VHH binders against c4kar8. Designs and how they scored, part 48

Target 1, 263 residues: c4kar8
Amino acid sequence: MAELSTPSPASPAPLDGGRGDELEKFTLRGARQILQLLQDLITHRGLITAHTGGGHSFMTAVLKVDEERGRVVLDPSPDPQANRRALAAPRLTCVTQLDGIRIQFPLVGLGEGQDKGRPALFAPLPAEMLRLQRREFYRLQVPLAHELSCLLKAEDLARKPVEVSARVIDIGAGGVAVVVPTGAAEFVIGGTLPACRLALPDGEPIELDLEVRNLNRQTQRNGTEQLRVGLRFAALPRAADTRIQRYIFKTERALNAKARGGL

## First folded at step 3 (VHH)

Design a44 (framework vhh_7pa5_2)
Fold by ESMFold2-Fast, scan of step 3:
Structure a44 (fold): chain B 263 residues (1-263), chain A 125 residues (1-125)
Amino acid sequence: as target 1 above (263 residues)
Amino acid sequence: QVQLVESGGGMVQPGGSLRLSCAASGFTFSSYAMSWVRRAPGKGPEWVSTISGSGGSTSYADSVKGRFTISRDNAKNTLYLQMNSLKPEDTALYYCARESDFYGTELYDYPFDYWGQGTQVTVSS
């Protein structure tokens, strides 16, 4: 009865979820450009989130670039499990940001060793690096400053009703993505959560029905797990639709104004 | 231009206390969640603590719960980390980090967009 899935290591998705040709104009492929950008990450002590697949990630940083051997040296995670997942992964997707510019690149062929007597990870230099201005990429992402939340009406492991306050990380015309602590409730793809309450900055919470569309487990920087849940709006009332679209529009305009003012 | 400048690090014996400060400028400080991240020799960066823009919510790594307290003074654009009952394992370079004002994408995210140069904390006897 109980379904235990050992996740097979699926090949990681393309950078930015299959937006291949749209991102080509933002992709650096020149060896000199790649080396310069990696050196800039070292100079700025850039913190990197490395995604190993299956919703797992850890924080790292570039320690050095070894041009002679054609490789990059990275800080290992303090979590041994994260390092084992990274070494077993066919590819790491590394994400960082410098002065409002999103930088993303793959690493393949990860190994472990030592740098100056300290544990280190190493990989061949990436063949490509994505460099995006923030406004082009995060058009519909919820600013943390808004502290947007959605009160979910779900069930626990015993199928008893529970209410979970979830942080909204992504919002569009068709739905939201939220994060919840692992074990706070059970979600099934295709299931409906009735009478949930979405709190927007513009006033009273919006009551709406949400359909579960996807689930991803994420390991936080402190080693605790959280669940990312993708939720579709079901039977959205016109008044609610108008408020959500107004929020998205105003947030996008504020984002664009902020990005132009900064960089 | 966004700037984050850490201070308050130093050498302390096990069981001692230290208070770190981070002076922020170039942005509306109260609009951003702020974090402390540390990096020890031979270990990767480790998240320590986060505080919301209003100060209304805080979170901590399990290794520091009950010993560290994060706080902020929005009138002075300053973030603090009060560290009590320090252990040798707390030895690290401590960074002040501004949380990205966008949490994520469909699959991948990056939680910080600015951080300082760090302040060194050494716990030894």
Scores: ipSAE 0.079, ipTM 0.578, lowest interface PAE 6.6, mean pLDDT 79

Design a45 (framework vhh_7pa5_2)
Fold by ESMFold2-Fast, scan of step 3:
Structure a45 (fold): chain B 263 residues (1-263), chain A 125 residues (1-125)
Amino acid sequence: as target 1 above (263 residues)
Amino acid sequence: QVQLVESGGGMVQPGGSLRLSCAASGFTFSSYAMSWVRRAPGKGPEWVSTISGSGGSTSYADSVKGRFTISRDNAKNTLYLQMNSLKPEDTALYYCARESDFYGTELYDTPFDYWGQGTQVTVSS
């Protein structure tokens, strides 16, 4: 039967979700740099999203950094179940931003207690922290010549299944933006589109589940209305992730080479 | 650059009212669901309310239902929180937050990807 705190053991996973070699240059490992960054989060009252596994997360903040004991002190969630999940988790993944820079770090060995009479969560200082500029959450503008499309398994206004071939206008490691004719399908933010097919050059279509994240109606130069849909990869096999990142990397290199000298 | 600037906080007596505003810039405001989040002394951050990009859907934390109203003016890129029947327990720093809704993301999904500096609300008792 399902357990309240730990229904399944977490599988081992790298900090970067399998992109260790790409993200290493953005990773801080120096104890002094980590202490300074955590202190900056306190100064800026940064809101932190802490992921406890299984799709669960809660909001927290750093209360203080205890340099002598080598630990961080965090605000507990007002939800007791979120705190129980956090304490049971083998690792928290903490995500925040500071001046437009994304900060991400793991916490291992979470405990609970009090700080100056108030409930608090405690963890050893993280061994590493990731810093990414906005430009490093890169989304490739898909060249028109690539004719990249995604076959969407969506629903109409009456929630009946419909298939829509959508043009991919941009693509990143976490998802795609597509354009669809107005009225072709109904999209709900947070809704899942199962078993969609992304057609990349140089290979068979990738079958994947997409989550609707963003909707923007726009008028084209010819007066035709289209819907721009932002779609997140809800779950992506490693092989598919590798193919998508390879496409992005190759295309970005080609575009950068063209921009540098007009070759 | 995405910026969210809160205003309208202050000191008020129990039973009083305040209206908070959040001026948004650097993104297509109408494409994003927006939230208010608060951080009270001695408590962790607490989600207060969310409004969809069109303004057609709203949701509220149980602690504020019936007392607070979230709204938005997409022509002015502004989010509002009307707070009525304020209680001492509503004392907090109130943040305007943009819900994460983009593709091409980071390693982990977040409910919020940007927030402002906050505006202080103090309900004296």
Scores: ipSAE 0.021, ipTM 0.503, lowest interface PAE 7.2, mean pLDDT 79

Design a46 (framework vhh_7pa5_2)
Fold by ESMFold2-Fast, scan of step 3:
Structure a46 (fold): chain B 263 residues (1-263), chain A 125 residues (1-125)
Amino acid sequence: as target 1 above (263 residues)
Amino acid sequence: QVQLVESGGGMVQPGGSLRLSCAASGFTFSSYAMSWVRRAPGKGPEWVSTISGSGGSTSYADSVKGRFTISRDNAKNTLYLQMNSLKPEDTALYYCARESDFYGTELYDEPFDYWGQGTQVTVSS
C-alpha cells in the first residue's frame, strides 16, 4: 500500500540537477479537476485574457462546459477583428485568476458558431490547466549590483552552528533562492533555518524563519562548485512582506526602464 | 514545522452525517488552498474537495457534490468537511492536504506538499 507523502529528511531525494519540469506538479491533467476548475471560472464570472500571439489578446469568459461534445463555450469579443485573430491562431493561451491563484491553460482548435441563438466561440476541453499561487509564481532576478544577501543560521558537517552570508539570486513573495559554496553548511530539505537575516538596500535586515525547499549543485565558469538553495518564508510578518514587495516592485520597474532604453 | 491534524471520523450508518476538522499549524493558513483527499484500501488517493485561501472559491468531486460542504475558519487555522447522506462508497481514510507552492517544485511530483495522518470514516450497517 502506498503511503501518503510527508517530508522526510531521513530519506532525501537525490540533488536535482535542474532536469525536472518545474511546472508539472502544478499542472492539472485529471478530467474532473479540469471540469471543476472551468465550472469555478463560470461561477465566479472570471474574466479571461486570451493571448492569440504576436502581442494580441482579448477579454473573454467561459459561458458553459459542453461535456457531451467535450468542449468549452466562450464569450466572443465585441471586436470582430479580435475574433478573427483568435480563429486564425493555432493556439490560445488563456490566463485568469481566482483568489490569488493564477490559472493558465491552452485552447487549440477554436471554432465559431451559435449558442442558444447568440454568437459564441467553441474549443475542445483543454487537456491540462496550470494552477499557481499568484504570490509565489513571480520571482525577481536580483541584480548583482545590489549585493543582496541573507545571513543563514545553519549547521556545519559536525552539527556545529554556523552563520553563512549567502548571495540572494532571486526573490519572490514566497521566498528566496541563495547561492553558497559547496560544503559551507549542511542543508536538509524540509528543515527550518530560524532567525535568518535578509538584508535589503532600504533599511535594517529583516529577521525571518526560512524553510529549505530545494537544493541544486552548479558549476561556475571558473570551475568552482556552488550550492543553490531554495528557501521559503515560513511565517512572514506583514511589515516584512511589505518591504519585500516594495523592493521587488522598485527593482522590476528600474530593470524594465533600463531594458526599454536598449543598447 | 508544518502540521495538519484531522479529527471527527468514526462509524456511521448509511444516510448519516459526520463533520471532519483539520487543525493546521506551522504556516500562514490563509495563504494556501486546502483540500480533502480520501483513500480506500487498495485504491490511490481520490481528491474530494478544495477551498481557496480566502474561502471564496470551492470545488467538489462529482461523487460528493450536493452531499459534502468544505469550509474554513482562517482565524482558527481550521479546515472543515461537512459530510451528509453518507454512502458505503464514502468509507475511506480522509486526509487534510495543503496545495503546493512554487518554491520546491523540483522535489515533489504531486499537487500537494503536506498531508495529515488521516481520520477514518466507515459507513456501514
Scores: ipSAE 0.000, ipTM 0.108, lowest interface PAE 14.6, mean pLDDT 76

Design a47 (framework vhh_7pa5_2)
Fold by ESMFold2-Fast, scan of step 3:
Structure a47 (fold): chain B 263 residues (1-263), chain A 125 residues (1-125)
Amino acid sequence: as target 1 above (263 residues)
Amino acid sequence: QVQLVESGGGMVQPGGSLRLSCAASGFTFSSYAMSWVRRAPGKGPEWVSTISGSGGSTSYADSVKGRFTISRDNAKNTLYLQMNSLKPEDTALYYCARESDFYGTELYDLPFDYWGQGTQVTVSS
């Protein structure tokens, strides 16, 4: 009589086919590395965008890592609806940035409670974290003081042309993320916005075509909803590319110098 | 190159059933988790269901749990959504969506990087 094989005591994360070996080079699976990265997010007061699926998200942060219980403690949204949606979601996809490096991780089994008498969200530690260290994925978070804007040519609900001045919140070699006023325009993923104007601090606005890649409704800390739009540079002239890269490098250099001052 | 084509939508009475299909091409289908997302008139997109690349794991929005079943046939590069006990509030365009490949996108705010054209489901008396 053969003894029955016992499966591994730990259930693995769901198999997603892997997407090849390229993602493995950037995936952290060690418990020590995961704990250290989460602690670094606490230390640097990193803000996290938590996606609940279907284009819905909210802003959060790691408040605490409970190593003994294997849990993270998260700041709840000021919007009770966003918190109810998060608790109902099968998983959160958390996206953040640390020193220009994109960090992404799943959280499964979200719960609600209190930490030191304040409302909090709780989740088991992620089994993996993705840390994208490739230069082409670098996204500069635009300082508020720069007041970077992009004039978008879009359509309203009646398909009539409208111009929307959108604040640029991040910028990279391949595109920008902007926030638009509530109800300002209708955006379609994959749609092209022609002859938009990107205003950088130095020189004339850059005229360029943008492709809508991502749409995300976010609740701000003050409870106000905004639409975040991810836009890809469809055809970037060399002169425009050079100006954008100079802005990124100069701003990064200035931020690195400021970090020397104890931020 | 990546293409997702939905079919199977239509008009049905409350309590009825429909089965949606999504034909995928231009990528290694079994390597990606796939989802169904819907958009009702005047509303933003709502996530409905996800299935892992192997089909070994599934998840559902609370609004559809117990009524909808997601499945896939990796040999045919096809995703399915079996919808039972349909309600008027299930009326929407239903989109097949591929889980985002962060190496294939320079901007990521959503968990999906490719969507189909959608198939209309109308539940009315």
Scores: ipSAE 0.000, ipTM 0.135, lowest interface PAE 10.4, mean pLDDT 78

Design a48 (framework vhh_7pa5_2)
Fold by ESMFold2-Fast, scan of step 3:
Structure a48 (fold): chain B 263 residues (1-263), chain A 125 residues (1-125)
Amino acid sequence: as target 1 above (263 residues)
Amino acid sequence: QVQLVESGGGMVQPGGSLRLSCAASGFTFSSYAMSWVRRAPGKGPEWVSTISGSGGSTSYADSVKGRFTISRDNAKNTLYLQMNSLKPEDTALYYCARESDFYGTELYDSYFDYWGQGTQVTVSS
């Protein structure tokens, strides 16, 4: 399985750092809730991406929950290298969705064996599972007509400071995704871009620090390359938070009204 | 409501060809990379191929390179997989999947955040 981005040493795990306090309110720790959620994943045959660290991941699924032994049974990868990486990893971070709800959980102590004569991976039941409704991490797709931009303070290929005006393609309470031409600047996952300027309608640009969380290189039909960059708001002043949320709400209402009125 | 509906599966002889389709609805199709994922009897899921939102970039699992071609028609919101030189080992349920490739918060988005019911491909000798 190809990974879209590799976490930097400053961000080694998908849910390892930062706003642990905020994520705690979405964390399930009750044994019955965890068992029910795992069973729901089996019933819906959920495709799980298991991250083994170092930018590696593989696809799996929950085969069964062994309540008596306190274990979850997973499909192994058809790639032996992926299974070796998984068994060697101190932790798997498993990510999936169920009915539009994001589900994420760690597995520690992975082993291998057999289930009904077939190869399987085994792990103790997770002590916690993260369950996030779409509304908790909603991202507005920014209309092209809004021409929303963010002036990034970054470094070029020679490590010299450079300013890049990037088009904002989506925006949420926690960050933005932007598009930049390939080669315009260098981005390192976990790196901080200080004093960037987000240009929202109806006001002066918002100055904020952005953390690079995701990189995805895209080739357009004409052969032009562009880079999609996911950026987290590192420290968001209340006034900026209010303006961003107001923009999201106003734009969402306008888009919903347009779709609803479809004449 | 996001929906992905696969079709085009069936039974075929080794060396034959099939074309799978995936009809997408409920989202801006051209903004998402799309993938094909398969699940063979008694085995776990295996990633097969990915295509970028614009269609400008494609990638393939080593097991299908040179035999399968992924493509998309953004005007029709449809993803395709052209499968040539089919082998018995290609027998599987084939899923259309949407790639989620952001995190702007402290949350890592799923590699695949939606997938369909799958379409069965059986290659028999």
Scores: ipSAE 0.328, ipTM 0.729, lowest interface PAE 3.5, mean pLDDT 81
Fold by OpenDDE, second read of step 4:
Structure a48 (fold): chain B 263 residues (1-263), chain A 125 residues (1-125)
Amino acid sequence: as target 1 above (263 residues)
Amino acid sequence: QVQLVESGGGMVQPGGSLRLSCAASGFTFSSYAMSWVRRAPGKGPEWVSTISGSGGSTSYADSVKGRFTISRDNAKNTLYLQMNSLKPEDTALYYCARESDFYGTELYDSYFDYWGQGTQVTVSS
């Protein structure tokens, strides 16, 4: 009678397969830290987007942390179908923001029940929580008046080289988000766009290599009419980095001054 | 700094109407899809409606379809929700939320990265 060793539940795939080492610095694994962060989410009534896979998500919130049972209590969706998807999903990817910092954490082993007579979802405490605190992940929202653009060297569906002028909507030390017309080019996550040109207000465009890190397509429920592309600076000369940082700093200062009524 | 400030909530009788507003600042408003989310007492958050950055595309939850209309004025950086034929079930705190994406991740779906403090809508006789 060969004891079929029940395969150890595969460790949930790293949240970012390509940047595992970089994200490690921002990953909380300490039980106390995780508990504290979850409590903070409760205190701030954070809205959480829980991704169930297949392009589906629902909104939830942490209702309670049950330390005794080692579980987190979540609000169920008012949509029964969403709850069914959630319960069927091998993993939830929860994403939220607190104090401008993106928080991401996986939940596995989701169950449903009642908490104090109300329907609730239950999951074991997350083993890790990603908190993107560092400036490298900070994105300055680009004022419309600045009209930053990036010339993307991409390919179309036929793999023909195309140049696409994209509006920059946010910028950080590590990359930019741009919007492009639907169908302007084909983008592949992990793909490199070489010799692109980022236009800053302070001078000549910066030539740089970009890596596609994220795509937000129009097919989403949000009805986005443009493709939003998250791009990482793959190779950035020091001089270019300095210019980008200067721009960010100057812009932030200006925005803050305006917010204070000074401009 | 990104700010979203909801207004226009209040108390109305069933069948009544309200118009919610959300003033957005600190980002290129037209570059983002915007959404309304609500949270009723004792219930989880519920997506209500989304509008594309340009305003050309809208979507609604089935529960509000035909009654609610989402719109935006990009020149004023303002999001709106016209709510007609209000029902007691529409009683909730209504949030304005900005749609965003997962920068540097392999996730393809959007999430809400910013939302306001909400405006209370109460539908009661």
Scores: ipSAE 0.270, ipTM 0.710, lowest interface PAE 1.7, mean pLDDT 84

Design a49 (framework vhh_7pa5_2)
Fold by ESMFold2-Fast, scan of step 3:
Structure a49 (fold): chain B 263 residues (1-263), chain A 125 residues (1-125)
Amino acid sequence: as target 1 above (263 residues)
Amino acid sequence: QVQLVESGGGMVQPGGSLRLSCAASGFTFSSYAMSWVRRAPGKGPEWVSTISGSGGSTSYADSVKGRFTISRDNAKNTLYLQMNSLKPEDTALYYCARESDFYGTELYDSAFDYWGQGTQVTVSS
């Protein structure tokens, strides 16, 4: 690295990669709540994906919680290289699920050793854990046959208003994910798209405001690029909320009936 | 309601073969990458293999590369793991897992959001 000045001390990244303020109401900071969730992960043998940065991750699980020493004990990866990367990382981001509840938490200060004669990884208890209930993050994958679309009111690269019809790939109580052609519009994480129109199979399009939550560029095998955009519902009217929930329930029920071999 | 049901495990001698299946329901199967994850007694979970939604891309843990083959049948909503040249070290409970695509945590969407109860594979002579 060729930087001119001494770098500032590293600070921990927020749970959601820089925008944790909207998730504060779902963030647990009480020591007893954190201990209880970790214990639930032990009881239910929760599969944890631990992200070490640089696109690397490994599978782990909580072996035990040492309340007196303020530490969590984790299964090391069977891959020694993954363990070396984890130990060298300044932090881990751990992601798991229990009974439709999405759980995420950071671990800082990872060490290695033994627990009762077996290899183990150790870390201080996390100061916070994100806990999102199914109803707050559940997303229905939209069947292609439904041809669900959302007319987005965005800006082009010159900051001029444009309307883009985007294909809806998933939908939940809190938002939608859409696909747009690369270059069709400029999106800024945290930006608001006002008066967009969501077309459901039954009834008039729903007019609503959407907040940009994430962006992911995908390159297809034929070389074409598409942009996946995660959008949160802002100030959703009660009637619109009811229609979206009914669509999700109806479609989920139909998919379950089809999968059960309703022949 | 998302459901993943594994089958095909059993006892086999070293050098033998088994084919695991995972029946998926309650979601658009072809829209999700799927993985196999295993957990041996007294060890942490180990990722084994992943296949993209279309089946066009696969990846494998170094410990199984060249011996295991992941595949899927999107018309039947079924994931498979063909296991050849099995070793005692392959003894584990094998789980079918769906890759998470939760947009609020896109940097970490490679984590799993659903997995099955598992199917036991025991390699012994």
Scores: ipSAE 0.013, ipTM 0.474, lowest interface PAE 7.2, mean pLDDT 79

Design a5 (framework vhh_7pa5_2)
Fold by ESMFold2-Fast, scan of step 3:
Structure a5 (fold): chain B 263 residues (1-263), chain A 125 residues (1-125)
Amino acid sequence: as target 1 above (263 residues)
Amino acid sequence: QVQLVESGGGMVQPGGSLRLSCAASGFTFSSYAMSWVRRAPGKGPEWVSTISSSGDYTSYADSVKGRFTISRDNAKNTLYLQMNSLKPEDTALYYCARESDFYGTELYDSPFDYWGQGTQVTVSS
């Protein structure tokens, strides 16, 4: 940001607008995606902090999306001065959170009026919305060149031990997603796979207990089927956590440098 | 709820040292990467240094590399910046910043979601 702000603990500061190019990959621009996300905010009664500039903000909510008129309807502040500041602002920056995801969007051309006989604020639908996954839920897509694998200690249909080398397709602070051939082993949601071995670059495999969180059957382009297994880290030691974070940070930085021509 | 309180600034001669501290509260400190950012009069903010949540990965701006050391004590919920070989151009208000819970492009360029009030560092002859 051009200026560092002092954010209120009750009113989180918006993300720096000067980083717009880095945030492009997290930006929704499809009209249907924007409408769906706004509807999700209405359904979950998401509270929004609307920043009007100059360190001022107020609490609001999306009351309605008027698709036919291309407008969003917002709950006005009980503070008349906050509403006056909002109407005078060239732009509102709206910040909220939905299911662990930070959502941020601009509103321009704010007006006031009534909805169903009650005071309301109106603005054209935003042309874009930022949707950011929290780092504790962030998943690094593992580069194929890294050949990251996890040796799973599972059971077959007869409950006999079997070892399956699975390719790691994404990794985060909380777990990994792997792919295995259909039928390679039995997985049950909530089941624990003890003493699995995660192979990271630059070190010995990490021994981990993994909990099965989800299963998804996928058909590859060549017609073969594979099973995607979501696995949560159980009882992760500090040393293992440190190595996983280091791998994520280093890989993230390298991918970003490549995407930006070595910046 | 989230609070970041910086301390340890002051006036120092060129070549001197200062240690800045940042006391964090209202969140699980050990789960977040933390940064130091500075702002000199009449200039925009400049990223200084970042440390990973575990403390095992650090990065520095080229202007301070080799002179400053970032560290943290997760048991005390405290972030530190050891500043050595201080120069007049290091004069600035220094802010403790929490890196966002959200995916960033580079460590030094991660989105910051909370900042402290800052602590003033003045390097004068």
Scores: ipSAE 0.000, ipTM 0.170, lowest interface PAE 11.7, mean pLDDT 79

